# Designs tried in a protein design chat: VHH binders against q9c0y8. Part 11

Target 1, 316 residues: q9c0y8
Amino acid sequence: MSASHPGILHEYTERLVAFELVGKSNVTLTSNVTRSLLLFVGGLGDGLLTVPYVQELVNPLDEIGWSIVQVQTQSSYIGWGTGSLKRDDEDLHKAVDYFLHIGGADFSTRKIVLMGHSTGSQNVLYYLTQSILPNYLIAGIAQAPVSDREAAYQFNGKEKTKELVDWVKAEYLDKGLGNDVLPRSKVENFFGEVPTSANRCIDLTDVRGNDDFFSSDLSADDFAKTFGNLKEISGSTAHSQLILLMSERDEFVSPSTDKAQLLNRFRESIRPTTSNSSLSGIIPGATHNVGPKSSPEALKWLINQLITALRSFIDQ
Short names: E, the ipSAE of ESMFold2; O, the ipSAE of OpenDDE; V2, 0.75 times the mean of E and O plus 0.25 times the DockQ between their complexes.

## First folded at step 4 (VHH; framework vhh_7xy4_2)

Design c16D (at its last look DockQ between E and O 0.84; V2 from the best seeds 0.00; counts 0 for: pae E 2.3 > 2)
Fold by OpenDDE, look of step 6:
Structure c16D (fold): chain B 316 residues (1-316), chain A 122 residues (1-122)
Amino acid sequence: as target 1 above (316 residues)
Amino acid sequence: QLQLVESGGGLVQPGGSLRLSCAASGFTFSDYEMAWVRQPHGKGLEYIATISSGGGSTYYSDSVKGRFTISRDNAKNTLYLQMNSLKPEDTAMYYCARYEVTWSGGRTYDYKGQGTQVTVSS
């Protein structure tokens, strides 16, 4: 349903914007140095307000002194096809820097939590673990962290996916053509109308590709390199909290996968252990994006978990 | 079983009009974005019109914009294409297609009907 949303459009860098959704209090990041924010990044195909629960977070967060900001990166909408987690990370760091300081704030007065949906979860994890840029997040939240590779297996077939990977490697990567866009006629079943580079295809669909964080067939050693390698917050010896929120009815996770077990595998790999939040869990009755096909309690559960988490960060 | 059955094609003179219909069955029609695509003889498939699941949004290719109108009746599980001011270059096999979202969020069509031939000739 079409609707208007009050807020502030921020140009946080050249040619990129983020939208601060303003709640009932009308308090904004610009006008209040003590206002903290949940910085939200969507997954593949997402842009502004494409994740249905985002607008539902505005007033609950507002009531506890938090703004929600939805960021557009170069990967937004169909931009992901030629992107990378590294590029995304650069954009996100620019956003974090902008919002950390707008209104005269700094890390002592304003806290930032990065929340990613779907492939946005890879962004969150990348930011906290593999990024070579400084970490200024008090916490990261990965909502619906799923394996794109395994999603491809599920939707397109494991064998076909492997054939695609092999073909792309042979015809593009081995020839130094990783930045070339793949013919739509060859990859439309995987990526639809989205122009997708050879590199991006491999990132998403190859075993231990650059985006391969959440696959169920990864080893403990693989998880140690990601979950087990959280960076310190810049200027501190402290580490960010990592909250993992899986959807119980996530349609991109195989029905044969034990989500609870998988979540535990993720959590057990988190280092330092103090970063492993007790608030991680499975959103009951939730589809991937906690959308309209979710149980009625799913959204409420998510909101309550977020409120609990965000309150805890301010009290620290 | 999923079925899309096109009808309404035929021979028409330039400047004439045709109305194509597509009867859908075997799936929840109202949940899907639908499209018309066409294939001229010896050429590739061309997307010409799409309509959202609820019918509130439409898209047209430049080649048919202003002349063709896509619509749907979800109660009847039927997709329509009103074609006005037909030109010889509109000659093609016309297919009804169901759009689907990939795991990556991209859109493609996963099924199309057998098609109905439209021939525009003097």
Scores: ipSAE 0.555, ipTM 0.875, lowest interface PAE 0.7, mean pLDDT 95
Fold by ESMFold2, look of step 4:
Structure c16D (fold): chain B 316 residues (1-316), chain A 122 residues (1-122)
Amino acid sequence: as target 1 above (316 residues)
Amino acid sequence: QLQLVESGGGLVQPGGSLRLSCAASGFTFSDYEMAWVRQPHGKGLEYIATISSGGGSTYYSDSVKGRFTISRDNAKNTLYLQMNSLKPEDTAMYYCARYEVTWSGGRTYDYKGQGTQVTVSS
């Protein structure tokens, strides 16, 4: 739908931008008022305004002194096909650094929460597990933390996916051609028109590929390496919180997967255990991106959970 | 059950015209963007024309723009391609395709029919 959305376009590093939507108060991250932010990263194929619930968060967050900012990375839209979690993480660190230093006023310290949708959930988990966090990056939120590999199994077939992986390894990785773009004829049923490197294909579709954080067939030892490895916040007694929000009717999760059981397995692996937020849950009636086919209560539930979390980060 | 059946191909002289049809069944035709693709012998696929689900927006490759017209009749579940001013370079197998989005968000067109041969020769 075509529409105008008021906001501020921030250039957080050369030629990469983040869009801050402006709520009814007209207060922004550049105002002389204390203001915190939810920094939002979408999934494969996403960019500005592609995840439908983001626009609906603007005014509820504005009312409690929070901006929502949609970050664009080198992987936005079709850029992900030749990218990696590591490249995304580098972009996100630049965005966080930028937002820590704008505003100009000495009235208050800003808080930042990193939220991801779909493969943006891998971005969040990766960010929280690689290095010590600044004391103002206080939480991560993963909405629809789904397995790309198991989605490939569901939609393309497990055996066809394994055959592709074996072929890519033999014809590309074993020959030192990991950065080469794969022939469209071999991968269009997986990735459509998106130019996709051999390395990116393996990251997404191989067992324990670099993006393979959320597959239901991973072991407790596998989850311990990610969920069990959240890094400390520098200079803070409080530990970073991790909130996991699955969509009840997620079309990219196999009907045979017990979402409540899988969520519990993720949560039981979180270390330190104090980072395991009680606000994690399953969004009732929600599709993958909590879009228009979701039950009416889905968006309200999501908003209530986010408001509860964000208030708790300011109040104490 | 999902089927796309192309027809209307044949042999024509340069400068001639043909009208291709594609009969769709097994899905709600009016919900989908549709396309015509072609494959010249021994060459890759060329996506030559696309039409939105309601028929209000069209796209043409430079190779056919101004000569070919895509259209649809949603009441009859039929896609059309009017081909005018045909050239020998238009010789190809022509396929009707339905727009799809993969689990990774990539866009592609699914062509399941046998196609219809168009041959432009003196």
Scores: ipSAE 0.371, ipTM 0.726, lowest interface PAE 2.0, mean pLDDT 90
ESMFold2 (binder alone), look of step 4: mean pLDDT 81; pTM 0.817
OpenDDE, look of step 4: ipSAE 0.494; ipTM 0.854
ESMFold2, look of step 6: ipSAE 0.315; ipTM 0.693
ESMFold2 (binder alone), look of step 6: mean pLDDT 81; pTM 0.806

Design c4Y (at its last look DockQ between E and O 0.52; V2 from the best seeds 0.00; counts 0 for: pae O 7.8 > 2)
Fold by OpenDDE, look of step 4:
Structure c4Y (fold): chain B 316 residues (1-316), chain A 122 residues (1-122)
Amino acid sequence: as target 1 above (316 residues)
Amino acid sequence: QLQLVESGGGLVQPGGSLRLSCAASGFTFSSYEMAWVRQPHGKGLEYIATISSGGGSTYYSDSVKGRFTISRDNAKNTLYLQMNSLKPEDTAMYYCARYYVTWSGGRTYDYKGQGTQVTVSS
């Protein structure tokens, strides 16, 4: 159903916007009180308010002095097909910078958490680990951190995925055509209607591709290269917290995969160990996006977990 | 072998009605989202209607919304398209298609029938 949502539309950089949703208190609109911000980035195909639970977070967060901001990046909607985690990271850093400085000195103590859904989880992890830009997040939250590669295996078949990868490498990457968009007739089974570059295809579907953080077949060494390399918060010796929230009924994770075990492998790889939040866990009864097919308690659990996390950050 | 066989097409006057049927076989019909797509002569394929596996959700393109109704009978492995208030612009080959959601959230079809011709003309 179509609905209107009160909020503030921020142009955080040229041609890109972020939508700060306003809670019931209207504090965001009526007060200069510094509020901490949960910046939210969706996954592939997501844009503004495309993840169902985002709206449900507004009021609970508002009550504890947090605002949720939906960040539009160049990858939003169908833009991901020609994007990269690096590009996304640049956009997100611009957003973070904007929100750190907006309001001037009054917001100098503003805390920012980045929450990613689905492939947004790769953005979160990338920001906290591989980014060459300074880290200004006190924490990152990866909700539904799933392997796009393994999702492709599940939905398209492992063999077909490998064939795709091999084909793209041979016909595009090896020829220096990584930025070319793949013919829809060849890749629509994977990427649907989204124009997808050769590079992006490989990022998402190749073993140890640029987006390959959460695959269950990765080694401990692989996880050490990602989870094991959390960056310090800029200007501090402290490190960001990383919270991983996996959906119990995530349809993009193979039913044969032990999610608890997988989550533990992720967590155990987090360095420094102090960044491994005890708040990581599995959202009970939750589908990938904690949508309507989830158990009734799934959303409540997510909300409570977020509230707990965000409160803890304020006390730091 | 997977088969989709469309029927019910024909010549109809503007304002008339047709009901298309699609008989499905060779796969678990009730497990798949289904769609009607059409292709006017010399034009590309147009997705005009989709229906969820259980039939609880439907989607229509703007071009047919309010005039066409997609439905299904899973017990009979049959997909239907009720077309009312037909217009000359509706003239096309109509195909039944098996839809699926890609891992990236996109939608496409992996199989479509041979089609049935619908011609709307005075």
Scores: ipSAE 0.016, ipTM 0.263, lowest interface PAE 7.8, mean pLDDT 92
Fold by ESMFold2, look of step 4:
Structure c4Y (fold): chain B 316 residues (1-316), chain A 122 residues (1-122)
Amino acid sequence: as target 1 above (316 residues)
Amino acid sequence: QLQLVESGGGLVQPGGSLRLSCAASGFTFSSYEMAWVRQPHGKGLEYIATISSGGGSTYYSDSVKGRFTISRDNAKNTLYLQMNSLKPEDTAMYYCARYYVTWSGGRTYDYKGQGTQVTVSS
């Protein structure tokens, strides 16, 4: 059966929306300029209401004076196949700018945290380390920061993934056809029905492709270029905090990957070191999206970590 | 090793009936949406019927709606297609297909069986 979710639909730029979920207090971001928000971006294929834990965050966050907003980008649903992290980043900056100013707010009164699930974690890291646009986030939270390339290796095979990459480079990139959509018959086992450009395929599946931030075979020097490059908050000498939350039973991470070791490698690379939050961790019993197959304690653990983090950004 | 083995095809006169079967192995059959796909000679594939993993939801293309019935027996790992009121236009190779979601979240079906030929003529 369908359900209704109370909230406010914001058009933060032409034809792109963000849904502000309203909790029991009925306080909104327009009615209270000091209220802070968690801006949420999903992964490949996600859109409004597709990540199961987001709706469960509404009232816990409301109780501590925070709102949660689900953002739609041009990459939502099937749009990711012809997009890029750069295009996503531009959409997210427009959303941040919109919420930073509605109701007469500014950063001195309203804090914004960007939280990403799955490839939304690449959006978070890109925003904080690679974007050329001004940063107004007090923190980023990356839930299930998973390598797309290593997922392709696990599910399609390393050799078949390399063969696809080589073919796309030869038949498309070398011919200046990076924006062309690939034949479905060639990529269906990787991307299903989603129209996928040559550039997007390479971003996701090539070694050091533009999305390739979380692969376990990357070097410390590779991580230094990303995790080691957190930006200052504009108009400040402070830097955003970075919280990394891996799912213990993530089905898109190879069984051979030591998640605790990998998390520590990410964290050791974070610069400045003061941005390396102690709230990073592994969500016990959690599947990739902390969905119904997760252990019962997984969601409670996630909520408690988020509440602890969000309280710390306001200071009482 | 995933296997889908179609059977039950043959020659039948217009207005007749056939029941196709698909024996599935190498995966947890009851966890997957399944489909029947056909390919008329010299033409592309047509997805004609689908059924949810539990059997509670079905969908049909307009070309077969009202004449064909998809069903499944999860205890026997078997998918069925009951074909009634057959027409010459139903002549095709018929394949069963398994729905899955790729690691990237894209939806697709695999059809890896040999198929079973249905020929409708007098």
Scores: ipSAE 0.391, ipTM 0.752, lowest interface PAE 2.2, mean pLDDT 92
ESMFold2 (binder alone), look of step 4: mean pLDDT 84; pTM 0.843

Design c5Y (at its last look DockQ between E and O 0.77; V2 from the best seeds 0.00; counts 0 for: pae E 3.2 > 2)
Fold by OpenDDE, look of step 4:
Structure c5Y (fold): chain B 316 residues (1-316), chain A 122 residues (1-122)
Amino acid sequence: as target 1 above (316 residues)
Amino acid sequence: QLQLVESGGGLVQPGGSLRLSCAASGFTFSSYEMAWVRQPHGKGLEYIATISSGGGSTYYSDSVKGRFTISRDNAKNTLYLQMNSLKPEDTAMYYCARYEYTWSGGRTYDYKGQGTQVTVSS
């Protein structure tokens, strides 16, 4: 439903913005008090306020001294088709840097958590593990961490997906044409109207592609390479917390997949073990984006879980 | 089973009018953006008009803008295309199509009917 949302539009870098939503207290607009920030990044196709539960988090977070910020990246909306996790990570680091310093030089008191929805979960994990840039997050939250590859399997078919991958490798990657955009007529069933590069196609749909973090057919060694390599917080020996929140009714996860087991596999792979938050879990009754088809309790559960997490971070 | 059944096509003289209908069944019609696409003989598919799920927003290709009107009746699960000022170049098979998102968030037409032939000739 269309609506107006009060907030502050931040230009955190050239040509990119982040929208800080204002809670009912209006503290964000009336006070210079340092608040902790939940930076939110959506998944494929998402932009500003495209994830329905985001607006529902504003007031609960406001009550506990947190603001939620929707971050636009170059990958927002249809931009992901020619993007990469690396590029996204660069954008997100710019956002984090901006928000650390927006209040002045004393940024050490501000806590920042990055929350990702869907493919945003890959961004969160990438930031905390593979990024070559410094980690300034106290925690990362991956909501609906699903495999894009397995989503393709489910919606397009495993064999057809493999055929696509093989074709793209042969006709583009092997010829040094990874940056070329694939013909819509060939990939529309996978990516729709979104111009998608050969590289991005492979990142999303190839086994152990650059985005392949959450596939159920990955080995423990695969998970160790990602979940097992959380980085220290810059300037500290401490590590960020990683919270994984799966949706119980996630339509992008195969019905044959045991989500609880899969979640446990992820969690067990997290290193250091101290980064494995006890707050990870499955959102009861929740569809992928905890949208209107979710159980009424799903959103409440998510909110309470987030509040619990965010409070705990302030106490650290 | 999902079905889209087009009707209303036929032979018409240049400058004439036709009204196409598409009867939808097997899915929640009112939840989907719908479109008309056409395929001239020997040519590819052309998207000519789209309408939002609620009917509040419409889009037209330049080739039909001002002449064609897309509408829908969600209570009747029916999509319409009013075609006025028809031209010979409008000759094509016309299809009703359902707009849907892929797993990746991209939009595509995931289903279309069998089509109805429109022929504009003197």
Scores: ipSAE 0.558, ipTM 0.874, lowest interface PAE 0.7, mean pLDDT 94
Fold by ESMFold2, look of step 4:
Structure c5Y (fold): chain B 316 residues (1-316), chain A 122 residues (1-122)
Amino acid sequence: as target 1 above (316 residues)
Amino acid sequence: QLQLVESGGGLVQPGGSLRLSCAASGFTFSSYEMAWVRQPHGKGLEYIATISSGGGSTYYSDSVKGRFTISRDNAKNTLYLQMNSLKPEDTAMYYCARYEYTWSGGRTYDYKGQGTQVTVSS
């Protein structure tokens, strides 16, 4: 399945690129400084063109004056294993700053939406709530905001996950070796052949690890620190909108999890409450990445929600 | 139900040859990258060879390069390992494996069945 995709490769900082997919209009972010963009970050293992629905968004978004841009970070592909949510956030801030100002645009003329798939959803929530927010983003969209810890419980077993966490703490963290790569034989069933640091393992698999935003057993106080902490956009009194899109048939969510109830718990925790978008929902018939095993209506529903959201931002 | 059944092992003298086979069932064999791995007694698993799903790309560990050849017949759902110039240090249990992805998107491999023993001694 070789294919070519027309677009513009941007080097948004030294050695990191983002790919602007170009639709049938041939209008680009450099050719039109008021054109808006959806900046897309994938999950663990993802990189350019790995999330299947992104290509299907190009022309629908182009028709309403939006570009879709896939960002490569230091964590793309296998780089995530020795990274962190904070490092990802630093890369994403550089990308946002680049696209906000390309061609002379600024936060008052170009609208930017950050969208994440899977662990890219943690990137979105982190960006909006935990870091300095110096750039203008009108919204964040989290598609398949899934707990990595609960996925580990489901696929590797809760007790085996806790045993790994305890072992990593004792043999690495307690010895000041958090940045060391773990022996592959100890983590292969969790992370495969990806070189994974002790810190990264803990971030993903420990209770309240740094990536642990979406676990169903977290308390309201836990959600208050994340969902309840959206920051003001620098240079304004506005807050970004947050849209949460769960996949109905997400294979990385336990069958016992009530997704509608969990979504409601996330949404009820959002502060300020005006950031809690009514466009959040559950994508009917969708697998984790809304891929080809999804029902035929899943992609159509996703596109409709995105077009509705993005068009509303232009009309304001 | 994924099933991988290794065969063709045995006792052989140094310098000899063996051909291992792996019969695959319960999945679309031609869609997966496959590997041979070995486990010497009392040691961890050692990757030795991989082959792409279509058979066009192969990779070998330094310990077996030039002596072992991995191949596959997608019509017969069978993976092969031709082992030439065998040495005592090749003594191990040999497993065929299918590469998978974990929940984290990392690549890993499966071992099914009991493997096939290769023993190289004088």
Scores: ipSAE 0.217, ipTM 0.646, lowest interface PAE 3.2, mean pLDDT 89
ESMFold2 (binder alone), look of step 4: mean pLDDT 81; pTM 0.813

Design c8L (at its last look DockQ between E and O 0.46; V2 from the best seeds 0.00; counts 0 for: pae E 5.3 > 2)
Fold by ESMFold2, look of step 4:
Structure c8L (fold): chain B 316 residues (1-316), chain A 122 residues (1-122)
Amino acid sequence: as target 1 above (316 residues)
Amino acid sequence: QLQLVESGGGLVQPGGSLRLSCAASGFTFSSYEMAWVRQPHGKGLEYIATISSGGGSTYYSDSVKGRFTISRDNAKNTLYLQMNSLKPEDTAMYYCARYEVTWLGGRTYDYKGQGTQVTVSS
């Protein structure tokens, strides 16, 4: 059988939507101006209800007075291929601004946590590091912060990925054709059917491309420019926290990667150091999106971690 | 030990037909999507056809659609490719592969066999 999911569809800017899932209390962001929210952004290819744990968060969050909202951006589904992290960030700022004011909400009473899955983790880190935060956003949560470049190495081969990058630079970027869509025959083993621009290909697959935040071969100096550069939040709120949640059995991370060591390298680079949450960790038994192939304790662990974090923010 | 063994290639005239087979062992064949890929001499791999684990869903590249048919027999752990109306452009080494979709909707193969040569020449 098909299933219905009760909620409210918000048009947060012209023709872009976010879906507020409604829990058992029937309290909504429009009906309660002080209610806080977890704003969720999926990875490349994701959209409404594509990340399986999101629906499972609805009632646990509702019990502590939080809503969960799934945001769609211009990059949702196949739109990412001609976009950028900057375009995503612009969409996310519009979504945050919308939810800060809906129902007559006040900045100081409604709290927002931005959570990203997979490449949504790049969106979270980008949001926290590119400019001062003009709104009250108290935390970012990155679930499965995975390198796209190293995933391409794993699935397509390092040398084949380098060959693609060199070819795209020579035939497109060096000729001023960065916005051109690449021929399907050259990229289908990397990007499938998604129309992908030369710039987007480089962003995802080149060493230090614009999306390349989580690769294990990046230096401490590279991490200092991202994890070490969290911007201040304007206003009278506490500093934003950053929580990093890796999946233990992530199929897009090489089996030889020491996830605990990599997580420590990310965390050691976080500045200000007070933003380095002790709630970061590795989700035991979890696949990339904590889906049905995960061990049963994986989802429970994730829910407990999120509830612990969100409760701590209420007392601030 | 995972193994894919292709057979059934050979020399054929333009407009002719061939049937390729791929014997699979070392994994649960019926649990995986399978694909045929080909490599023309001196060129990269070209994805041409995919079949779901149960055999109910297929995909074909535009270059072979309407001429080639992928099928599988899960009881025999065997993948097939029926190739009709063959053209000189179909000349290539043909491989069967265990199909995988990447996190970006891309396609890759986590294993391929040694291949079987198909040559279409008058």
Scores: ipSAE 0.022, ipTM 0.303, lowest interface PAE 5.3, mean pLDDT 87
Fold by OpenDDE, look of step 4:
Structure c8L (fold): chain B 316 residues (1-316), chain A 122 residues (1-122)
Amino acid sequence: as target 1 above (316 residues)
Amino acid sequence: QLQLVESGGGLVQPGGSLRLSCAASGFTFSSYEMAWVRQPHGKGLEYIATISSGGGSTYYSDSVKGRFTISRDNAKNTLYLQMNSLKPEDTAMYYCARYEVTWLGGRTYDYKGQGTQVTVSS
């Protein structure tokens, strides 16, 4: 269904925009300085308003003094095929910088939380851990953190995925052709119509690839390298909170995977331990994107969990 | 049990028209992207048309674009292929296929029917 959504379109950097959705109070239209912001980044294929529950967050967040902003990056829509977490991180830092300062605000006056859906969860984790740029987030929220690699195993087959990886390494990476786009005729079953670079293919599908944060077959040491290295908030000795929200009925997680156990493995790896939020959990009855096939309670649960989290951040 | 049953094939002269139907059962038809694929004798399977679960989006191969129309009736669990301006090169076994979108955007069919033969000959 097509619909109009009131909001503010921000050009946060050259050629990139973010859409701040306006809640019922219209406060976002009158004063931006006093509102904290939830910056939202989708997963592969996502752009503006492509994640169903985002619109449903607008009014509840508005009531508690938060605005939700959907950030378009170079990876949005089909851009992910030639992107990287590093590139995404650069874009997101530009967005954070822009939104910290709009209306004359600064980090001391405005709180920013980054929420990622699906592969956006890798962006969140990357921002808080591997990024070489300063951290200005009070918290990160990873919704539906799933392994792209294991999803490929599930949908394309483990052996076929390995064959793909081996082929790409041999024919492209070993030859210094990592930036080349793979022939559609060879990779269409994996990436569809999205032009995908050799590097991006490997990032998403190789064991311990650059995007391989959430695979169930990773070791504790692997998780320590990611979850175990949360950065300090710039200008502070404090660390960002990390909230992990898995979907109970996530169709991209193998049915054989114990999601609760996996989530616990992630959480136990978070360092410092103070960054391990008690608000992490499994969204009951939720499909991957908490979409229409989810239980009616799933969205409500997510909203309430977010409200609880966001309120707590304002008090800090 | 999942079933796809094609019908409507036959012998037609060049320039003629046929309408293929596919009756689906054993799964939630409206939840799946559906496609028509064909296999000429001695050749491999060729994707020719796909339609989204809701019917709002369609895609055609270049070989049939402008001549064939894929549609569906979810209430009847039926997939259709209207074939106009048929050519001898359209001669093939035509299959209804259930398509799934992979995690990273790829598409594959996981099931196809027994097929219906279409022969275009003068």
Scores: ipSAE 0.196, ipTM 0.589, lowest interface PAE 1.6, mean pLDDT 93
ESMFold2 (binder alone), look of step 4: mean pLDDT 83; pTM 0.831

